VH-VL binders against DENN domain-containing protein C297.05. Designs and how they scored, part 24

Target 1, 138 residues: DENN domain-containing protein C297.05, of Schizosaccharomyces pombe (q9y7q7r449to586)
Amino acid sequence: VNEIPGWNDVDLYPLFRALSIPNILVLFEAALMEAKVIFLSENLGMLGYASQALLHLLYPLTWQGLYIPVLPRRLISCFEAPCSYIIGTLSYFFHMDDVPLDNIPLVVCDLDKNSVSTFGKIVRLSRSLRSKLQAHLK
Short names: E, the ipSAE of ESMFold2; O, the ipSAE of OpenDDE; V2, 0.75 times the mean of E and O plus 0.25 times the DockQ between their complexes.

## First folded at step 13 (VH-VL; framework fv_gevokizumab)

Design p6 (from m3 with heavy chain D31E S105T; at its last look DockQ between E and O 0.86; V2 from the best seeds 0.00; counts 0 for: pae E 4.9 > 2)
Fold by OpenDDE, look of step 13:
Structure p6 (fold): chain C 138 residues (1-138), chain A 121 residues (1-121), chain B 107 residues (1-107)
Amino acid sequence: as target 1 above (138 residues)
Amino acid sequence: QVQLQESGPGLVKPSQTLSLTCSFSGFSLSEMGVGVGWIRQPSGKGLEWLAHIYWDDDKRYNPSLESRLTISKDTSKNQVSLKITSVTAADTAVYFCARRSYWGTYSFDYWGQGTLVTVSS
Amino acid sequence: DIQMTQSTSSLSASVGDRVTITCRASQDISNYLSWYQQKPGKAVKLLIYYASYLQSGVPSRFSGSGSGTDYTLTISSLQQEDFATYFCQQYHRTPYTFGQGTKLEIK
């Protein structure tokens, strides 16, 4: 039972069904350091669930970067933003070559295959802290 | 387990079209994030990226050669093809194909041994 | 385009030596750099990606370092099988570009 305020108001099940705990932790770590996060899925609904779940996990921190749960193809140029962001887009429209790489680390997550790829160095939580967080998420 | 192998004509006359084929195994171009690219190396010179094709048939070309390049794939045969039109002596090189994927290194992690193509009359 | 420069085209060394090969980019490539090993008649081998990450299966004597525009490949203790040509590649943006290569020869 989670005692985090508003925990029951956000459906985390889709994210936890789609991704393993280790991959969720990578996304969490990326968000903590204000990295770039891209969610990919063939299902638009999953993009919304995943991004909102990630934001919820950051509690009591509030995401300060760009937040676009579902990016349409016509706005692919948003990936060029020189700032931290959490962006979801359909797998059909995504090509890594369209994403400028800079000093801000990037994490790309395929929600459909439970795959996470990191571009750059993500600051990892200590093993002890990871274990505690993992236990809490279970 | 991942392997790539280039094949080509060996010799091509100027102004003709060079056709190359990359046959691979150990992976599939049906997997999202996976692609195959072509790189060439003239004798005594550095490597030059030519083109890349993704799993979804999206294609990327080196702008300096784009007008002469056509990359394609046959996923069922695990093959990627490259055509270079109007070849000149400058196109003499060893041609390589290599795999690249979003998942992992995002580099060309596996290469073929290359095939020499000489453009001469 | 981003130009990649390996100022040393050839380098002579002996087995057991510490060897350093440098690569410079014409602009900041944010560590999106790979190192490859090329031997005649063999497939090119990826050694290092993202400037310092060791590719799986590559011996630990290989290491990469650097940032911004300047990068280095280091072989801590040269082995006989390490005599080859080494080249860097940026994948910061297209078109991807490579260094001219550094041939490591036996002294």
Scores: ipSAE 0.560, ipTM 0.866, lowest interface PAE 1.0, mean pLDDT 94
Fold by ESMFold2, look of step 13:
Structure p6 (fold): chain C 138 residues (1-138), chain A 121 residues (1-121), chain B 107 residues (1-107)
Amino acid sequence: as target 1 above (138 residues)
Amino acid sequence: QVQLQESGPGLVKPSQTLSLTCSFSGFSLSEMGVGVGWIRQPSGKGLEWLAHIYWDDDKRYNPSLESRLTISKDTSKNQVSLKITSVTAADTAVYFCARRSYWGTYSFDYWGQGTLVTVSS
Amino acid sequence: DIQMTQSTSSLSASVGDRVTITCRASQDISNYLSWYQQKPGKAVKLLIYYASYLQSGVPSRFSGSGSGTDYTLTISSLQQEDFATYFCQQYHRTPYTFGQGTKLEIK
C-alpha cells in the first residue's frame, strides 16, 4: 500500500471534517514535539473522535503524555500539569486563563470553528515536507 | 477594521462612582475567545491593568482593585462598561479599553485612544 | 504579582541610531512578554509578543529578544516616527503587569 502508514481515511476523517489541512499539520507538529494540545467543542463525541484521530495521525508513534479526551469541569486543574497532554473539554466552560503558559508549547483547537492558536514555539516541519503532506492529505 | 473608543465623564468628584464605556467595531464579543479589557495610566506613570470581560461573560479583575470594580458587557451594542466606586485623586488617569483574543497574539492587540478622567472637588 | 522593571525612564538618541530598551521581570515569565509603543494622542500599538514575534504591520527594524527574566526591545535604525514611550508587559500570570515605560527622545 502506497498511503502514509497508519493514516487511513476512516480513522482521520473526524479531523478532516472539522479542520483545514494546515491546521491539522499544526496539531501533528505539536503532537510530535510532545506539546500540550487542547480540543474544544460543544459536541462531546467530537472531542473523542478528534483526540483519537490525532493519536492515529501519530502512528506508529504512541502518545506517552496525559490523555483525557473529555475532561469534566471538576478536573480543570489537569490543565496545570507540567507535562504534555491531549485534553478535550466543552468549549462552554473553557477559559484560557485557567491554562498556565509555561515553556512547554500549547495548541488550542476549536473543532467547531476550524480555529487553532499556538502559545510558545512549535517546531515546524520543513516547508517542502509540509507541502508534500498537504498534497497527500487532500 | 478593529476600532475601540472610550467615553467617560471627564470630571468626577471624590467618593462618587466613575462610569466608563468602550464602544467597538470590527469584531464581536459573540466570538469565542474574544475579550475587552480596561487599562489606565495616571499622569506621568505606567500602565495598570484593571479588568477584562470575555465573550461568555467571564470576568477578571486586578486583585488590588477588585472590591471597587465592576465590568459588564452588552454584546448586541458592542459595548463594555467599567464602574469604579469610591474614587479618589489616585484614580485620576487616562483610561483605555483594548481587545484580547486567544485566537491571535493573546496580547492587547488593539487599543482605544484613551479618555482622561480627573477626580477633583 | 510579577513586577516588571524598565530601569531607564528616558533615553536620548538620534535618527539612525541603534537603540535598546531593557525590561526585567521579578521572576521567570517564559517569554510571555509583549512590547507596546505609546505616542501622545494616539492609540497604544502592540509591537512584539512572545518576546520576539513581530506583530503584523510593525516595521522589521523592531525586534525583541531575551529569556527568563531579562528582555530587550531593539530598534536597529531609529526613524523619526519611533520617538515614543515603550512599555513591556508580561502575560505569564495575572495580574498582567507593565513596566514603567521608557521614553525615547530626540538627542
Scores: ipSAE 0.250, ipTM 0.747, lowest interface PAE 4.9, mean pLDDT 87
ESMFold2 (binder alone), look of step 13: mean pLDDT 91; pTM 0.934

## First folded at step 15 (VH-VL; framework fv_gevokizumab)

Design q1 (from m6 with light chain R93K T94R; at its last look DockQ between E and O 0.64; V2 from the best seeds 0.00; counts 0 for: pae E 9.2 > 2)
Fold by ESMFold2, look of step 15:
Structure q1 (fold): chain C 138 residues (1-138), chain A 121 residues (1-121), chain B 107 residues (1-107)
Amino acid sequence: as target 1 above (138 residues)
Amino acid sequence: QVQLQESGPGLVKPSQTLSLTCSFSGFSLSDMGVGVGWIRQPSGKGLEWLAHIYWDDDKRYNPSLESRLTISKDTSKNQVSLKITSVTAADTAVYFCARRSYWGTYSFDYWGQGTLVTVSS
Amino acid sequence: DIQMTQSTSSLSASVGDRVTITCRASQDISNYLSWYQQKPGKAVKLLIYYASSLQSGVPSRFSGSGSGTDYTLTISSLQQEDFATYFCQQYHKRPYTFGQGTKLEIK
């Protein structure tokens, strides 16, 4: 189920429309541990909306890493940054071989297919906290 | 039900071109993040990665062999082909094709049985 | 290029034994390491990825561990079907490279 009762914030709606609650929790857990997050979509607006929604889920925490919701093809070297980031790019020119695999975990999310792939280890919220969040978000 | 199968000539003369075909089922190279690669194993030796090709036609080659390798795909036939030019006895090996996907393990998660190719005068 | 070394080329063991196979990388590979099983006449099987994650359909007696440059594959209770050659492979940086293999033989 994709519907979240009682949630009216339009800034968060694109993320919950595109992704299942378990996948949103993986993104949230990744962002809390300052991992690398890559959003993929064939829709440029979706990249911006989802990136902003993820930042708003972190409130009151502030994202300190690189933040490029729409990355043009000529700037693909930004994936090589040695720090955490949230970067969105068009899926048709994204290639995983452009992204170095280092000690900072990486999450790649296809917003058009509700798909999430994790590289490295994401520190999960406790089972009880995850269950409470899932119950309240559905 | 992911399956891959190699086919090749079995025997090739030195200096000729070796052509290999990987036929697969249970996935498509139209699936984003999916690729097929070639790995070989000379008799009594370790595995050597040769090349792989992805759904977006991005191609990567082992640098030591790059000048002799050509990889290509036919997505509608579920096939990937590898050509090795100017073969020598050193190219005698069992040749495997294998799937790679970054939506799963980012490793070669499914392999074919392998096909032996012998380069002999 | 990252060199992968399996210090043991052949290992003898009996059914029921606990077996460990080691793999060493020439530089830190940040747990981006896979283990494969190879038997004659059969497809190569992925056992472990990301150093310790078990591939679907692989028996739980297989496990992986290690970090940095040193990694191990463990078979907790060896079965008849486990006699095979085992390879490690790094996928941290291209070109992706394999260890030379460890053949597990009947004692």
Scores: ipSAE 0.388, ipTM 0.786, lowest interface PAE 3.4, mean pLDDT 87
Fold by OpenDDE, look of step 17:
Structure q1 (fold): chain C 138 residues (1-138), chain A 121 residues (1-121), chain B 107 residues (1-107)
Amino acid sequence: as target 1 above (138 residues)
Amino acid sequence: QVQLQESGPGLVKPSQTLSLTCSFSGFSLSDMGVGVGWIRQPSGKGLEWLAHIYWDDDKRYNPSLESRLTISKDTSKNQVSLKITSVTAADTAVYFCARRSYWGTYSFDYWGQGTLVTVSS
Amino acid sequence: DIQMTQSTSSLSASVGDRVTITCRASQDISNYLSWYQQKPGKAVKLLIYYASSLQSGVPSRFSGSGSGTDYTLTISSLQQEDFATYFCQQYHKRPYTFGQGTKLEIK
């Protein structure tokens, strides 16, 4: 992984420990196209690590959407935002039925189970780029 | 393999409460994202979604029938139940239960064969 | 509520035919549409989800297309076992609603 100035505190290890490379790539692709991304975990720390890691992977691109690494239960209505976002929340409080499905693709990731679910069409990287990134991330 | 099977009284009198049970196998309502819903079909008509319940006991109802519906689950028995109060002839239909999951198609991907319930005096 | 309309209630076709069944939503459902197959005495079967994604185990002769409010189920080459009733369903918004069904009969 490339060292980026100002990112010395970003630890990618937790994300790569939690998720397979293919799932990380799906999240990366989702973020690149400014989709909606929801991280789920029973561990609040993991939510922070995951979202930060994803932003780091986007460098030098900067996320332009809503960013809420840890969404408390009382603010679950934030999922109704009609815009791109990266939001993390505890698995205990999450229900897909509370997330409006619109023309913006949505990726939901359970960090504890290494599971990714896609709602909508995610633009995929080319095979060559995917392979290159996969090799680099290993 | 995923399987669902509906059971009901077959015949119910008007104004009484209809009780239905869905027994399933091949999946668990302990798994996050998994749910079971009820859909009915009057003879010669289309399908109508009634309600569904998820692993954490979250319940969703069709607003048009919510006041008469109660859905519940028994995870240990792999069963989901539906009660419909104050039934009328309009509630005569084949009742289906079906599985839905966040991590799959998010559609009703597996169904039971349905059970006919007739409301008649 | 979102109304789902299958304007064709019944359709006659022969084995080998290309068959199309249409479904229209009263509003944009953003491709959150599924197609189901119903046969008497059998469990309803999911064929297509998200408008065009083929459910696992479903023959490739089935395909879905469309966007916005208009969607189509296509059977490229009709087989004997395909004679059944087909329903569309939106899961864009609750309450989830179904089309009235299209019965595909043998000519």
Scores: ipSAE 0.757, ipTM 0.912, lowest interface PAE 0.8, mean pLDDT 95
ESMFold2 (binder alone), look of step 15: mean pLDDT 92; pTM 0.936
OpenDDE, look of step 15: ipSAE 0.719; ipTM 0.905
ESMFold2, look of step 17: ipSAE 0.006; ipTM 0.608
ESMFold2 (binder alone), look of step 17: mean pLDDT 92; pTM 0.934

Design q2 (from m6 with light chain T94K; at its last look DockQ between E and O 0.76; V2 from the best seeds 0.00; counts 0 for: pae E 6.9 > 2)
Fold by OpenDDE, look of step 15:
Structure q2 (fold): chain C 138 residues (1-138), chain A 121 residues (1-121), chain B 107 residues (1-107)
Amino acid sequence: as target 1 above (138 residues)
Amino acid sequence: QVQLQESGPGLVKPSQTLSLTCSFSGFSLSDMGVGVGWIRQPSGKGLEWLAHIYWDDDKRYNPSLESRLTISKDTSKNQVSLKITSVTAADTAVYFCARRSYWGTYSFDYWGQGTLVTVSS
Amino acid sequence: DIQMTQSTSSLSASVGDRVTITCRASQDISNYLSWYQQKPGKAVKLLIYYASSLQSGVPSRFSGSGSGTDYTLTISSLQQEDFATYFCQQYHRKPYTFGQGTKLEIK
């Protein structure tokens, strides 16, 4: 895994504990294509760890969309943004029916259950590249 | 195996309240992302979504009928209920309940067989 | 509301035929479209979701295609058990709406 300069404190371990490698790859692929990514957890800390880890994995690419590791309930309308974003929110405050489904693919990840749901088409890495990446992440 | 079964009064008089119950098995409304909805079908017509309720008691209604609809759940009994007030002949239909989940197809992936409700004097 | 239109209310076909059923949305629904099969006395069955994804357990002779406002359900080789009514449904926006259905009858 590439190191992001100045991000020495980024710990990938929480994400890799929470999610399987295949699910992490889905999130990675989603981020690469500038999709929408929503992280759900009952633990605020996990939201921060997960989003930071995902950004770290993107190095040397820099995320250009909205980045809100922990979305307060009062800002739930942010899910309506017509752009790519990485947003984390407490499971208690999230409801999928409030997230517009448009032409931008959306990946929703429950960090507590190691579950990923994809809405739309995510551009996948080649099998060869995915396998190499998977091997590297293990 | 996921199963849903609707139950209703069969016959309701105009202006009365129609009460329906959906009993299900094979899944739980305690799981995040899971919901149960109601869809009806008048004879010879298409399907109409009425309402659905999710694990966290979040309720969604068809705006055209929202004022007359009340959906509720009893998670412990694996039941979802729907009430329709002030019924008219237009509410005569087969009423279905169906499952929906964020983590699945996000469609109504399992349905009951439906229960016929006739509104008549 | 988004209107879903199945212009063909009924269609006659024979076993072995290739059958196509069309559905049109009043606006772009971004492939958030499902197809259902309805038979009398049976539970409605989900066939296709997200326009072209085959539901688990559904025979591969069923397929979905389309984008934007126009979608198609295809049965590559009609079987006896496929005679039924088919509905499309959009879940792009609430309220979720269905087509009026296409009844596939035996010729």
Scores: ipSAE 0.775, ipTM 0.917, lowest interface PAE 0.8, mean pLDDT 94
Fold by ESMFold2, look of step 15:
Parts: C-alpha cells; sequence; structure tokens
Structure q2 (fold): chain C 138 residues (1-138), chain A 121 residues (1-121), chain B 107 residues (1-107)
C-alpha cells in the first residue's frame, strides 16, 4: 500500500473497510482481465468510494471500459452493455435477471456483506503472486 | 439440506383454476439472490418453464402463458404458489418447482419430485 | 426465443460405454448452458452448469464441453444408474428454454 504509487490507505480505504483481502484480490483480478464489475450497497457514498478505490488499485493502469459508479434505477438497462464495465447501484432494486450473461466474465460485489460472486471464467493470478500481494496489502 | 415438494389437486376440470404449492426447506426466500420457479412437462414432451419469483418479489413469466399465470410467495411459510386460470387438456402435465440462485450455478440446482395434474371432465 | 435442439431423441448403449449427447442452440449462448438428468418419479438433477462446470455431488464420469452454439454432455464410462433422459437448457436470454431431451437406454 504505502510502497506503491496509487496504492495508499486513503485511496483504498473504502475497499479495505468493506471487504476481506481475498475478495479485494478477486476484484483486482477481474479488473485486470477487463471483466464486468458490479458493486452493490444500500449506501450511495459507498458505491462511489468503492468504485473509485478499485480504479486506484489498478494504478498505473487506466480503466478503459464503461464506468458508472452510481447507476440510477431508470438506467438499469446499462447492465445490458456488451462490454466491460464498473457499475455501482443500490442493492434494493438490483436483480441479476437485469444482467445478460455473455462471454465477458461478471463479478458482483455486495459491499455491505463482504460478498463477491463470479460468473464466467476469471483467470486467477498464480498462488505465489497472490500470496505476495496479500502480504503487501496487510 | 435443500428440499422442495410440490402439492396440487391431481385432477382439475376444464375452465377451472389450477392451484399449485411448492413447500421447501434448507433455504429461505428472505436471502438475497434466491428464487423459486415452476417448470412443467406434458406427457411425452419436453420441459417448459412457466414462472419464477425471487426474494424481492420480482416475478418473471413465460410470455406465451403470462395472461393465465400468477406466482406468489409466503416467505414465513417457505412456500411458493402458482395459479393457472382457464385450464384445458393442454395443461395436463407433471409440474415441478425448483430453486434458482444467482450465486454459483445460476441454474435450477434443486428440484422437487413433481406432481401430476390431469385436466379432464 | 432461443431454440435448443437435441437432434437424437433416444440412444442405446451398454454399461461401460463412452456416450455423448449433443445440444445445439439457435444462436450463441456464451456457455450459459446447463445439463439435467431426469428419471421417472424422481427429482430432476442438475449435472453441469456453464457448459462444463460439474455440480457438487455429481460423479466425475460426467463432463460437458462445447462453445458458441454446439454443446455436448459426455459420460466417460456408463453405469447402470445413468439410465435416464438428459436435457440441456440455455440461460443466456429469457425465456430460458430447454432441449427436447435425449433418452439414454441401457442395452
Amino acid sequence: as target 1 above (138 residues)
Amino acid sequence: QVQLQESGPGLVKPSQTLSLTCSFSGFSLSDMGVGVGWIRQPSGKGLEWLAHIYWDDDKRYNPSLESRLTISKDTSKNQVSLKITSVTAADTAVYFCARRSYWGTYSFDYWGQGTLVTVSS
Amino acid sequence: DIQMTQSTSSLSASVGDRVTITCRASQDISNYLSWYQQKPGKAVKLLIYYASSLQSGVPSRFSGSGSGTDYTLTISSLQQEDFATYFCQQYHRKPYTFGQGTKLEIK
């Protein structure tokens, strides 16, 4: 964290507050392979902070996909986009049936429950690399 | 462990309403991402999805039957009900209920044994 | 709607045989395909999801493969208890549709 630019406690704090380190690594792996990432929370601020924290975790890489950290209910059809994205929305109106499953892997993260679910094939970092990253983040 | 059981009338006269109940254990419809659906199989034919209902009362119906179907749940009793109005002989089938969970398989991972419903005069 | 076709309605095989059952979708379903086993008077059983992922508690002799529009279920060494009808289902787009079934009869 304090050893890498862009990986500092202030920028990553929302993820560390909400999620275990193994779950944060799943999000990191998903973002590196340009998956679809959905954040869920009952807290609007948390959606924005967590989405932004994931972008900071990718530093120095930049996210090139769709990025909508707080998606209103009337725009729920944005989940139908056939491309990678990071989208956050309020959990109480989200339904998985609103998300078409396609060739791009999907990760759904409930920030209020420390829950990360994957659909499709997420390519994992090696066990040794994951161990190094976990030690560095602690 | 997850179990589902269908119950129904066995025999229904044409033009009446068919009512089915799915009773289940080992999970709750208060859990986010969990739903129960209905599938039927007419004799000698394939499976046909009818409807499902989720923890947040979101309901989906097969469009070809939507005008005749009503799905509902009673979370405190661990029950899901399906009604089919104006039945005909074409509604004679084995009716199954099955769990669907967003998390993991996103498929019908547990089914009941089915209940036969015959529509005849 | 996406039509799922199992071109073989019945198949005969002997215990120990390797059998394959095919399923074709009318359009690309991106591996969102499940395989189910149905025996008379018993609950339908999920075998395979996401085209190739084995459901917990299912014997490893079952496997799934394929992509795009063409998918297969393989039983590597047929057992007596595998006598059943096998259905594919797509869950790529609503309505989620089933194949017509392939009845596997033991010789």
Scores: ipSAE 0.066, ipTM 0.677, lowest interface PAE 6.9, mean pLDDT 86
ESMFold2 (binder alone), look of step 15: mean pLDDT 92; pTM 0.935

Design q3 (from m6 with heavy chain G35S; at its last look DockQ between E and O 0.86; V2 from the best seeds 0.00; counts 0 for: pae E 5.6 > 2)
Fold by OpenDDE, look of step 15:
Structure q3 (fold): chain C 138 residues (1-138), chain A 121 residues (1-121), chain B 107 residues (1-107)
Amino acid sequence: as target 1 above (138 residues)
Amino acid sequence: QVQLQESGPGLVKPSQTLSLTCSFSGFSLSDMGVSVGWIRQPSGKGLEWLAHIYWDDDKRYNPSLESRLTISKDTSKNQVSLKITSVTAADTAVYFCARRSYWGTYSFDYWGQGTLVTVSS
Amino acid sequence: DIQMTQSTSSLSASVGDRVTITCRASQDISNYLSWYQQKPGKAVKLLIYYASSLQSGVPSRFSGSGSGTDYTLTISSLQQEDFATYFCQQYHRTPYTFGQGTKLEIK
């Protein structure tokens, strides 16, 4: 796993504990293509860990979209942003009806259940590359 | 096996309130991401989405009918209810309930067989 | 609201035929379209979601295609049990809306 300078405190373990490698790869692929990513959890801490971990995995690429690790309920309209984003929010406050579906692919991840739902088409890594990455992440 | 079944009065007089109940099995409305909705179909016409209710009791209504609709759930009984006030002949239809989840197809993947409701004097 | 139009209200075909049913949205719905099958006295059945994804348990003779505003349901080789009414539905945004349906009848 790549190290981000100055991000020595980033711990990937919570994400890898919460999600299977295949699901992490889906999130990684989504982020690579600048899709929309929504993290859901009942634990606010997990939202922070997950989003930070995902950004870390992107190194040396820097995320250029919106980044809101923990979205308050009052700011639910942020899901309407017509751009790529990585947003975390409490599961209690999330409803897909509040998320416009457009031509930008969307990945919704429940960190508590190790579940990923994809809306739109995510550009996948080649099988060879995915296998290598998977082996490296294990 | 997921199953849904609608029940209603069959006949309702104009201006009265129509009450419908959807009983389901094979899933729970305690599951995050799950919702149950109501769709109706007048004779010889297309389907019309009315409302749906989420696992957390969040409710969404068709704006054209919102003022007359009330959807509710009893998770312990695996039931969802719909009330339509001030009914008219235009509310005569077969009423369906259906399940959906944003962890799946995000479509209505399971339906009841529907219950006919006729509004007549 | 997004209007869904199935211009063909009824279609006659024979067993073994290739059948195509079209659906048009009043605006781009980004492939967030589902196809349903309705038979009298039976529960409505989901066939296709996200325009072309086959629902689990649905025969492979069913397929969906299209993008933007125009979508198509295809039955490659019609079977006796396929005579029914077919509806498209957009879930791009609320209120969710359905086409008027296409009744597939035996010739």
Scores: ipSAE 0.845, ipTM 0.930, lowest interface PAE 0.7, mean pLDDT 95
Fold by ESMFold2, look of step 15:
Structure q3 (fold): chain C 138 residues (1-138), chain A 121 residues (1-121), chain B 107 residues (1-107)
Amino acid sequence: as target 1 above (138 residues)
Amino acid sequence: QVQLQESGPGLVKPSQTLSLTCSFSGFSLSDMGVSVGWIRQPSGKGLEWLAHIYWDDDKRYNPSLESRLTISKDTSKNQVSLKITSVTAADTAVYFCARRSYWGTYSFDYWGQGTLVTVSS
Amino acid sequence: DIQMTQSTSSLSASVGDRVTITCRASQDISNYLSWYQQKPGKAVKLLIYYASSLQSGVPSRFSGSGSGTDYTLTISSLQQEDFATYFCQQYHRTPYTFGQGTKLEIK
């Protein structure tokens, strides 16, 4: 299959180092359907790198929602936004009760523990397409 | 095997402080995303959420009762405690503790058996 | 606060019957609704979360449906052990609130 433009080892490496391929695909599926994505880590750099890597997975699509790869504590109210977002925050500051659950699905990802939790319905890619993407990402 | 068990005084006089303890096993409150909460059921009435406490000691209270409630935890003992001050007959109920996790269903997936507390002179 | 209403407080049925219990929210709760089973002397049991997702270990005769403000719990073929009180609960926003309960009784 032809190389997917915008996907390369350097751009995607932070996600591959932190997460299993199935979990990366859940994040990709969530971003494609304009869900809410929250990244958690104890490491500030990791929040930025993972957020950027998720944007690279979307090529040639451009993320149109809120994008705050490292959320300062004083802006915690950004979780209340009624729109899609990719927001990273330190695990220490994060509390799920601060995140309103609405019609837009939500994915919470702990980059330090390779853990993903979803709220609402994430539309999955077909099994055939997921297999092709997993092979390509290797 | 997740288990929760409530314990309480059974009978409490009006105006006193009601103290309840939830002891649990099969999980830890040091696990990120886990919380334990208290729900009560007056006789012949519905369930009322009171409070819950998270792994990081963050706490949430039902606003209608907040001034009388104190929730606390002892992570090393796997215990959560609830105090209700200035009790009246309206506080007579079966009290349940229950677990929730945002890494799971985000619902109260495991409950204790409940403990009856009667407020009577 | 979101008020949860179960219009039927008691429902009589026989083993083998199909039973439907309804729950209405005072505003849209976006499917963030759970169903619980309560029996005397036993711990409350989670049956359904997110309106229609079956909790692990719950028999497939239980199902949930609905959206917006109107939700239902269905037991497709009632068994002897299903006689209990059933509560709905919203977890869309705090304070988390419960329906008044529907007691399912033997005819």
Scores: ipSAE 0.208, ipTM 0.743, lowest interface PAE 5.6, mean pLDDT 86
ESMFold2 (binder alone), look of step 15: mean pLDDT 91; pTM 0.929

